VH-VL binders against o21044. Designs and how they scored, part 1

Every score and structure here is a prediction.

Target 1, 262 residues: o21044
Amino acid sequence: MRIQIEKDQLGWVAGLLDSCGNIMFSKTHVSGNIEIKLKLTDYECLENMKTKYGGAVKVSRTGTRYRLNHSEGLKKLLEDINGQIRIPVRVKKVKEVCEKNNIEIKYPDKELSLDTAWLSGFFDGVGSIVINQTTLENKKQLVLTFNQKNNQILIKIQRIVGGNFYINTNTQSGKYKYALYFTSKEEILQLYEYFKKYPSRAYKNKRIGLIPQYYELQTLMTSIHDNQLQETLWKKFMIQWDYKEIDEIQSGEILKQKGVIR
Below, numbering starts at 1 at the first letter of every chain, in headers, positions and changes, except where a header shows other numbers; antibody chains aren't numbered by Kabat.
F, E and O stand for the ipSAE by ESMFold2-Fast, ESMFold2 and OpenDDE, each averaged over both directions (binder to target, target to binder). V2 = 0.75 x the mean of E and O + 0.25 x the DockQ between their complexes.
[cut] stands for letters that were removed.

## First folded at step 1 (VH-VL; framework fv_teclistamab)

Design c1
Fold by ESMFold2-Fast, scan of step 1:
Structure c1 (fold): chain C 262 residues (1-262), chain A 123 residues (1-123), chain B 108 residues (1-108)
Amino acid sequence: as target 1 above (262 residues)
Amino acid sequence: QLQLQESGPGLVKPSETLSLTCTVSGGSISSSSYYWGWIRQPPGKGLEWIGSIYYSGSTYYNPSLKSRVTISVDTSKNQFSLKLSSVTAADTAVYYCARHDEYYDSSGLFDYWGQGTLVTVSS
Amino acid sequence: SYVLTQPPSVSVAPGQTARITCGGNNIGSKSVHWYQQPPGQAPVVVVYDDSDRPSGIPERFSGSNSGNTATLTISRVEAGDEAVYYCQVWDSSSDHVVFGGGTKLTVL
C-alpha cells in the first residue's frame, strides 16, 4: 500500500510538471530551476510540493507559483519523475537539468498507461471540467477537456480513453488551440473510474466527485414533466457544482493569511 | 534588432573539416527561450536542418549528419559554431544560421536567419 | 525518417489565389511553419503555427492544417510573391526538424 501510494504520487508529480512545469536556466541558476504556476485555489497542492522538495510558494491576486532551485530537493524531484516525462520539449529540459545534476535521464514507455497517476497530474495542469447550458430544450452538457497548443500528446490520450478533437481557428489571435473533449457518458464514466484510483489533487476533484450525481440527475429528468421541479433540482445541483462562493471565500482567506490583502 | 551573421572559409578541400561561426548581435545567446541552429541548402535544392544548440551546450543533430557534425557555443563571445568533418562535394551548399524556439506548443519556429554563406567543397 | 511532400511548382496569374500544399503523415497533429525564399535571399517566415502571421506579413497570406495536408494560401497574388515556399515541422517523435522540398511559385 505504502509502495503503491508512493508510486501514485510520483506519477502525479510527473504529469503536473509535464502539463505546466517550466525548467529555467539563468546566470543565478546555471544548474536549473523548476517553476509551476496554478490557480490560487490550488495553493495547498503547491505547498505539498514545498513540504516534500523544499523551494518556495508565492501567492498573488492572479494565482500561486512554486519555484525549486538547485538543491538536494531538486535532485530528489528529478529522481522521482525520471522515466515519466512525455512532452518532448520538457523531456529535453529534464535531460539538460539531469545532466547538470549528474543524473542519467530515463524515458517512459511510448504508449500511455492508465496504471499510473500521470494523466491525473496532467489533467490538474491543463484539464477542465464544465457543464454547458444548451439553449435547446434546456438540457445540460457535461464536458471534460484536455487543452494543448499542439495535439501530439492529445492523440496518445485519445487512443487510451477516447474523446474528440476541437480546433479553435481564430485568425485575429492567429493561434490554433487544440482540445480533446469528452461528452460521452460512457467515456466520462471510464475517466471517473480512473480518477477514483488516481485522484486529482487540485480543486477540480470536487467536480470529478459529482460526475455520478450529474448522470443520475440527468436520467431522473427524463421522468419529470414539471418544468419548475426540473429547474429547482438543477439549481440545487449547480450550487454544489459551481462552488464559486466557497472558492472565492477560500481564495480571500489565503490572500489574507499570506499578507497580500488585509 | 536581433541579427545573425555567418563567417568562415568559403572553400574547403575534400576530406577536411568545414568550420563556420555565427555571431549574434542585438540580443543575448544566453536565452532560455531559444535554440541556435544551422540549416544548409545545396545550389538549386531545398533546405536541410543540420542541428541546433542551447546556450548550456545541449544539442540536437540531424541523424543523417550526426557522425560528422559538432555544434558548439561560446556565450562570452555571443557566438555558436558548426564543424562538419570529412566533407565531400555533396556538402557544397549555402549555410544559414538561425534561431528557433523549442516549445512543444510552437514546434521549432525559425524566426531569425543569417544571410547565408556559400561553402564550396573543391580541390 | 518523417517526410513532408510539396509540389515542385505552382503557377498563377496576378490577382488569382495560389494554394501550396504540404503533405505528411498525420501532419494535422503538428504545427506547420511556412517560409518564403525570394531568389538569392534567406528564407523569411510568412505563416507560423499553421495559420498565424508575423508582424508585417499581409493578410493575403493564410494557412490551414488538418489530417494529412497543410496548405499555404496566397490570395490576390502579386509579382513580388514569386519565391520558393517551404513548409516545416518539428517531428516530436524523433526531435527532428523537417522541411518540405519546396514549391516554386511563378506569377503568370
Scores: ipSAE 0.000, ipTM 0.393, lowest interface PAE 15.7, mean pLDDT 82

Design c4 (at its last look DockQ between E and O 0.13; V2 from the best seeds 0.00; counts 0 for: pae E 15.0 > 2, placed apart)
Fold by ESMFold2, look of step 2:
Structure c4 (fold): chain C 262 residues (1-262), chain A 123 residues (1-123), chain B 108 residues (1-108)
Amino acid sequence: as target 1 above (262 residues)
Amino acid sequence: QLQLQESGPGLVKPSETLSLTCTVSGGSISSSSYYWGWIRQPPGKGLEWIGSIYYSGSTYYNPSLKSRVTISVDTSKNQFSLKLSSVTAADTAVYYCARDFGEYSYGEAFDIWGQGTLVTVSS
Amino acid sequence: SYVLTQPPSVSVAPGQTARITCGGNNIGDKSVHWYQQPPGQAPVVVVYYDSDRPSGIPERFSGSNSGNTATLTISRVEAGDEAVYYCQVWDSSYDHVVFGGGTKLTVL
């Protein structure tokens, strides 16, 4: 259940930090405090961080939070991600925490590629994979998305794997301004092959594993003309896919296990 | 900035109901991020949590006091209140209201406290 | 109900380090918060979530939590640190916010 972070997977840590990592400095944490907040169902993802670097994972009804503020763990994490942080605001913060911990900052030597786990970690922080119902009833559309407040990293990702941009003009509602989304079978299967090599460590990995079955079912539906049979087969697939009930059950179990609820 | 102020009678007769109000100023009681709590401290003794309330009206009580405690909220007045019934001399204490810094749930840290008000139960 | 155990008193000389313990079964799985209460005053949170300090609390205050013991550490103790210190957790088994009995820190 817990997935250890080996050396060839250190890019995942960098990608996660790049996507949603917060670095804070205060009188209480002069050398820096690294914080990552995720959905409660991603609790195991943060426990993997705790196992490797120390720190604490705390849970609540609205999510889970990893914090790392002790010197030895901070140094280990910084050394593991050094040279792999790519988003400018994160680079500035990582530079600052490296300086306070007497570590020389390194910058990426190579352009972003699919030969590291960075994209998988980035996806775990800001990515989503959903099935939308189109306006034509019983037609479905698989959508994979990377979200971001800044456009630059998404442009670099697009040049590698394709996809289309969406710009959300109402970002004041807490939504990301930019999204790189994928609806093409060819592009999504390319990403599926990447995730086979560099797995997601988030709950969305369950959905990634169902991508081939989604397309197999979609193809089968072109030869089925019985609407009730189509609906039945989609219903069975969507039970595996729709983790809403699973998310609520897992959240309740995690909250109970960690002593937040009865 | 945000402040909490307890108000209510400082003297209550045995068997009667202790009633206190906490007024929140410099901020809103209607927040999804906070719970609002009552804690008491008998003279020379430690702190005892009485209960907490969310702005929606959901309440959480110390099991040892639950049968005698009612906590309520009035969001229009930016206030929450405590009623403790059937008091005895053992209920003599300084009563504090406090903000529960619980981003995720009640019972995290109480980061803002009122100054406290002494309530004496005496004939 | 969950029990937090604190020593009733700790005495240290100025400039030394005070360590105040908070014992509880499997307390390392809980978030531990620490309050300073000077005589005649309301409590002030000095450490929360085991080891985090609020803005305005001197870095001399630090916390740790592992196994069955949480510890508040005050380095370079000053006369102004003299107070009663309480630890606090939430216990899911009984829906109870639990405070330790308090530790009076005396600066000699």
Scores: ipSAE 0.000, ipTM 0.429, lowest interface PAE 15.0, mean pLDDT 83
Fold by ESMFold2-Fast, scan of step 1:
Structure c4 (fold): chain C 262 residues (1-262), chain A 123 residues (1-123), chain B 108 residues (1-108)
Amino acid sequence: as target 1 above (262 residues)
Amino acid sequence: QLQLQESGPGLVKPSETLSLTCTVSGGSISSSSYYWGWIRQPPGKGLEWIGSIYYSGSTYYNPSLKSRVTISVDTSKNQFSLKLSSVTAADTAVYYCARDFGEYSYGEAFDIWGQGTLVTVSS
Amino acid sequence: SYVLTQPPSVSVAPGQTARITCGGNNIGDKSVHWYQQPPGQAPVVVVYYDSDRPSGIPERFSGSNSGNTATLTISRVEAGDEAVYYCQVWDSSYDHVVFGGGTKLTVL
């Protein structure tokens, strides 16, 4: 049991690094260093990385950053993620940093499995979960998305969990070219079951937890004929969904604790 | 050293099923590191990918051939096979089996190829 | 279907540099692999993942890939380099492995 829990945790680290981790080399860090940038609300997530591997967590007005230089911690992190990195540009960098640290690189099974936390970590780096208001029917739509510049990994994700592709033709805006998106209640609830077993460790976890309530409310609305009541129930739900005010308060407290603001 | 060898009939009649087998020697087909693929080349023309298979049995097919193609793997015999149904003269080609060295996915790169076997579709 | 465009033929004198191009829409976003096929023989990979050279392939072979064009460069060409050269990508939008039409390299 405990062995399984530890294994699941390591998969999350691999997925997060694969999605948004940077591996760098410099004259001062010849053997490499690793950097992960997340939103300020994810400060505790990166503090946990620091506790496990060492390194430093820095906060700013725009977010939080974890950095791990060459050390025993870097070697431990490389050993923990070895055999689990899948994204082409990340594979090349992990191979290079492994060589500089005398670690033989291992490659994962070519096909994805939902028996690891890799997809959860990957989602925390490049995923999104939003509620859109449709313009034509004035109806709400829950959308879960994975974004990438290359869709090879997205095709593998699609094979195991479903979803549909969107190709963004406006790449000059800095948006990813490919998106795998989910609007089907059945597919989103299957993803919800995955996230129950392998939780998101980012701010997105709060929205994931609200998925069943969203569909319960959507179903309930079909039987309510009182427009005032419908508006009130959606407003109560959206307060929980749009926790931006809470995020801003939490972010402000963290910045104050770290001396960034007075 | 790892080697791949195609085998099967060199002549198939129109409307019948083309069946080929690839035997892998000097290494195991039961490897999580590789896919195994089929590529064909009509006389005087270029290369066309048919499909790839993983040792688990998962298959990936050329969309233009998907309705007619079946690729299977037999890990106990260290072999994988191609069946192409409803053949026509357009299916006349040299058929190659190859190891698919895709770091990220099937069909990325083919690093070891069989010698190829000519299959003629003729009445 | 995604299309890769290669010149049908390229001619060079021994010792010169041959450049074989592979054109494709935003091909720089894809990984390009190059195969050498001597007459009557199976293809051999000479460059994979844009610019990586397999073990046993001479350093005279190199590759690049950016924008809409990938290039295979063969320096100090030898008579034994005569072959048809194919570029190849995996196109995820069409879930398809795509080969170029091939370029016949002739050493005069």
Scores: ipSAE 0.006, ipTM 0.518, lowest interface PAE 10.2, mean pLDDT 83
Fold by OpenDDE, look of step 2:
Structure c4 (fold): chain C 262 residues (1-262), chain A 123 residues (1-123), chain B 108 residues (1-108)
Amino acid sequence: as target 1 above (262 residues)
Amino acid sequence: QLQLQESGPGLVKPSETLSLTCTVSGGSISSSSYYWGWIRQPPGKGLEWIGSIYYSGSTYYNPSLKSRVTISVDTSKNQFSLKLSSVTAADTAVYYCARDFGEYSYGEAFDIWGQGTLVTVSS
Amino acid sequence: SYVLTQPPSVSVAPGQTARITCGGNNIGDKSVHWYQQPPGQAPVVVVYYDSDRPSGIPERFSGSNSGNTATLTISRVEAGDEAVYYCQVWDSSYDHVVFGGGTKLTVL
């Protein structure tokens, strides 16, 4: 379901833009063009943007894109996110688009905190929540991850919520990407509490909502000695967990069935 | 850099099955970011999409060819393949394998193409 | 089925601007991609997502998409631009990749 972007949740827009936004200028769009690309499953995030600011959302087989380039919408969006953008390269672009729209750029005046929806937006842009099967004893491990090309913002996040770093190598490009990942129950539950206040607006919110149930199930399984029963219970949980864990095409089909897209 | 290369017989007899393989090098086919497609072009004619496959095995086919087309993926070999059954002279074409755009891109366009391989249907 | 209509040919003198159109019902609601295919070569994407230009493609290539018509514009046309150009969309109704018939650009 679409969630309205309320005034106290505007940080989400900033976080989303910071994480996966692209600001470009052209001869046809001298005032600026804001583009956000997401996975198809996260179509509703962009619809929320469209509802708030206008613009256009397009859907493809493998992704969805939001574009905003009309003056009124741009100004509104810029006013909402001004002073909340954290990534330097993004700040530079926001500054430029603000100037073109006669808006004075504002910079964050305090450190990143959990008092705004910024992290939620950021997570929706570049975060993931998965359950991995560990090589050790076939345990199922819940993992939350923030991905970024630059580790600076992840370091800031780590200072607040913890997590561990690893480097993910793109085998196709040979480029490295940083990831801040969470496997600790304590840290994940802390994030869960944050998301309760500042909810994810993407499909991954469903999984976020299942975090408590995951840990409850884990606890329960320790008392169950029947392997078949354990498997059954896990399967039931995974049905819920994997409900939207499909490829982009299948996601599209689901969206079509729901009448969200053609 | 990622490269695609078509391979297979250049001559197929009518009513037989055309089989081609696309070998991906310089990168993994096992990516959630891409679809892998086959496009053909009859001599002197335009481009026709045959079908596409996701690394998971999900496929989409041109409706006009669906009944005769099978696309498969072999992640262990970093390859995906095309089978077109019951071929006729109308299936004579240059066959291309291609990759769709990457992560957060639209799977609508093909950014990397093989060189293409001519397959002639003749008795 | 969704159909894309292109003129079969366009001729332009060197240094002039070529415009190749791609017609389709409400094509403006779709993302249009353009491919250049030189003779005897594989196609190369020159414009994607209506107006975006891949790296390596000259700024002379631009695209627009509105209403029922998408347009590929090639400014300051060079002899090397002579090729067949195809527009392409994804038809979400049938999950079908659709190509236009192609436009042969001749540089006079």
Scores: ipSAE 0.021, ipTM 0.545, lowest interface PAE 6.5, mean pLDDT 86
ESMFold2 (binder alone), look of step 2: mean pLDDT 92; pTM 0.945

## First folded at step 4 (VH-VL; framework fv_teclistamab)

Design a4 (at its last look DockQ between E and O 0.60; V2 from the best seeds 0.00; counts 0 for: pae E 8.6 > 2)
Fold by OpenDDE, look of step 4:
Structure a4 (fold): chain C 262 residues (1-262), chain A 123 residues (1-123), chain B 108 residues (1-108)
Amino acid sequence: as target 1 above (262 residues)
Amino acid sequence: QLQLQESGPGLVKPSETLSLTCTVSGGSISSSSYYWGWIRQPPGKGLEWIGSIYYSGSTYYNPSLKSRVTISVDTSKNQFSLKLSSVTAADTAVYYCAREYDILTGYYGMDVWGQGTLVTVSS
Amino acid sequence: SYVLTQPPSVSVAPGQTARITCGGNNIGSKSVHWYQQPPGQAPVVVVYDDSDRPSGIPERFSGSNSGNTATLTISRVEAGDEAVYYCQVWDSSTDHVVFGGGTKLTVL
């Protein structure tokens, strides 16, 4: 279902653009071209963008892409996100596209906070929520992660919400990637409360919604001594948790059902 | 610059298996940005996609050929291969290997092609 | 299966504009790529993602895609443009890379 991006949720657009947006200029697109790429399961996020600003959404084997390059839509989008872009490389590009469209660039006047939907948009772009199976004590550990090539924005996020850093040195590009991850119940629940106010618009929102149930189940497990019952309960939960994978496999059918393809 | 080159027998007998290898040079096949595809073209006819493979080994096949097609990748040799079983005269074609881009890569279509190799099925 | 329909042939005089169409159900929602294949050669991308040009491809080549029709436009056609042109899409429902039947462009 398409969800309208309300005025108080415009930070989401900014966060999404900051996390996974690209702004390019070419002979064909002299006023600028904004692109956002997401997983195929997050197709609706981009459809919502299209509904609000126009543009085009395409799908491929590995993902989906939103493109906006017409003047009217660009101006509207720029007006909405102006002053909310945080990543320097994005700020530079936004400045350029604003200049080309006769819009005065605005810079954030306040530090990053949880009072806007920016973090939600950012998480939808580069965040992940997974449960890792541990060998020790057969535990299932919930992990939320923010991923970035540059650690600066992650440091800012950490100052607000906490978390820990690790560096992934085994990337396909040969470049390391920074990750801010959360495993603490307290921190994750704080993020959950944030998402209640500024919901994720991506498919991962389903898993976000299961966070309370995860902790309830964890607590319950401590009182259950029947291993078979424990396994059954976890399996039931994981079916809900892994629904994303099923949707990914059936993405073609889902798109057909939604009338995107025939 | 990236180059692709097809290699294998140019003649195959009916009911046998057509086997081709594509050698990638000037770049690594072990990239998350690309798929590696096989396309064929019968003499005087159009292009037909056979299948594609990801460096991890994930394969995607033309449904009309799926039962007879096997595509594999050897990252150590920077190669990927095509096997087409139970060939008939209808499988006579120029076979191309190509690099396939996806939306997430920022480039699209088959941007690099081999020169193609003719495979004739004849008794 | 998804089908792309191209005219078998298009003829144009030098210096004129050639338009090659590619028809497909709701093709405007797909990314269309165009390939040029000179006789005896491998195909080369001339337009990708509906309207983008690879480096090295002349500005004379342009593309559009909307509704049920994608169009490759070749302005100021030259003798060297004579080739077979193919449109291509990816169909998400079947995970199938689909080519059109090809259009032979003849420069008169």
Scores: ipSAE 0.491, ipTM 0.794, lowest interface PAE 1.3, mean pLDDT 90
Fold by ESMFold2, look of step 4:
Structure a4 (fold): chain C 262 residues (1-262), chain A 123 residues (1-123), chain B 108 residues (1-108)
Amino acid sequence: as target 1 above (262 residues)
Amino acid sequence: QLQLQESGPGLVKPSETLSLTCTVSGGSISSSSYYWGWIRQPPGKGLEWIGSIYYSGSTYYNPSLKSRVTISVDTSKNQFSLKLSSVTAADTAVYYCAREYDILTGYYGMDVWGQGTLVTVSS
Amino acid sequence: SYVLTQPPSVSVAPGQTARITCGGNNIGSKSVHWYQQPPGQAPVVVVYDDSDRPSGIPERFSGSNSGNTATLTISRVEAGDEAVYYCQVWDSSTDHVVFGGGTKLTVL
C-alpha cells in the first residue's frame, strides 16, 4: 500500500517541504528537526516520507504530523532535496540545517519547470481543487488553486502554467494572502497532464482523476434543456467528487478505513 | 502568562451534582489550537481524564464517566465547567483543569494545569 | 479502551540513572507525554512528544518511544526529582486521553 518515493520523484519531497515544511532547532535537536503537518486524510503522504527517511508519523484530532530529527534520516532527506528548495525563508532554513550537518548547500540551477515533481509536492501542501457554484447562469465552475503568503513563487508558477491571482484583503495571521487560481479548461487540462506524469500523493488526487469527467459532463449540460435531468446528472457526479463523509468521521474511524490502524 | 484556576464547592453530598468552574486568565479560551480538559486524582491514586471540550462546544468524555459528565464552555466569561451527577464517595478527588495543546500546533499534551481543588463527597 | 502500564515504583541512589517505562500496544505510533508530580502539587510536563523538553527542564531528563514501550530517563538523579511520574497519550480510536498509573520515584 505504501507508495515509494523514487529517484525521479524527489522533487515532490522538495515541493512539499517548500509549501508546508517546518524546520526547527531546539536544545534536544541542535542539528535540526523537520516537521510536516497535513490534514488527517493525507496520512498516506506522510507514510511515504517515513518509509524513505525514517522518523515518526503521529495523529491528533486536527490532523497528522511527520517529524524527522535523527541524523541519518535528516542527512538523507537534505541530500535528496538539495538544490530544489525555492521559497526564500525555507532556503535560509535548509542552509542552516545543511551547515549543521556538514552538507554543502546547493541552489536550483534551472528555472521552475514541469519536468520535475516539485509542483505536485507544492500543490499537495497548499493547493486545492473544488467545484464552486457560479452566479453566472447559475452553473458550476471547476477551480484549481495554489495558496501562498507571498506572491513571488506564485508569479514563477504563473509564468509556466498561467492562471490568475486572487488577493485576500483579510490580513489575519496564518491565512494565505495570495492565491493563483485556474478556471480555464485549457489551463486545468494542462495541469491534469502534468499530474498524470507527477501524481499528487494527497487526497486531492482522487479529484484530479475526475477532471476529464467533469468537462465531459459540463459539455453535455450545454445541450440538456431539462433542469431535472441536469440536476440528476450533477448529483451522480458530485457523489464521486465529494467525500465529506470522510471528513465527518472521527480520527480513529478514518484511519481504519485507510488501513492505518485496526 | 496563561493561568488556570479551579473553583467550586469543596464538599458535596452523595447523589448530588458536583459542579466546578475553570477560569482562564492571561489568554483566550476561544482558540482553535486548544482543548480544555478536566482531570481528577483520588487521594493516593493516579490521574484520571474526565473529558475535554473545544471552544466551539464539541465534547469528549471518558467512557467510564460519560453517562454522568457534562462539560460546557462560556467564551464570554473565558471559563469552562464540569458537572458530575449522582456522586458517590468514589468521586472524592482533587480536580484539575488543564489546557490540552494539540500535537499539530507546536506544543503537545497538557502544558498548563490549574492548581487543583479537593472535592470531598461525604455524609 | 487503551491502557498504559507503568511500574508502581522505582528507587535509585543520588547520581544514578532512573528509567521509568510506559507500556502500551503499539505505543510507538503515539505521542507520549511525561508529567512530574511532586507531593501535594499539580503535575508539570517534563517531556512531551516522546523526547522533547519544555524550556526550563534540565537536559538530564530525556525520553524515547518505540514499539510497545516508552521510557523516561533521568540521569544524575537529585533528591529534588522525587515525585510521581505519569505517561500520557491521546488514543485516536476513541478520541480520549489516557494516563499511565504513575511511577513513584524514590531517591535513596
Scores: ipSAE 0.016, ipTM 0.564, lowest interface PAE 8.6, mean pLDDT 83
ESMFold2 (binder alone), look of step 4: mean pLDDT 92; pTM 0.945

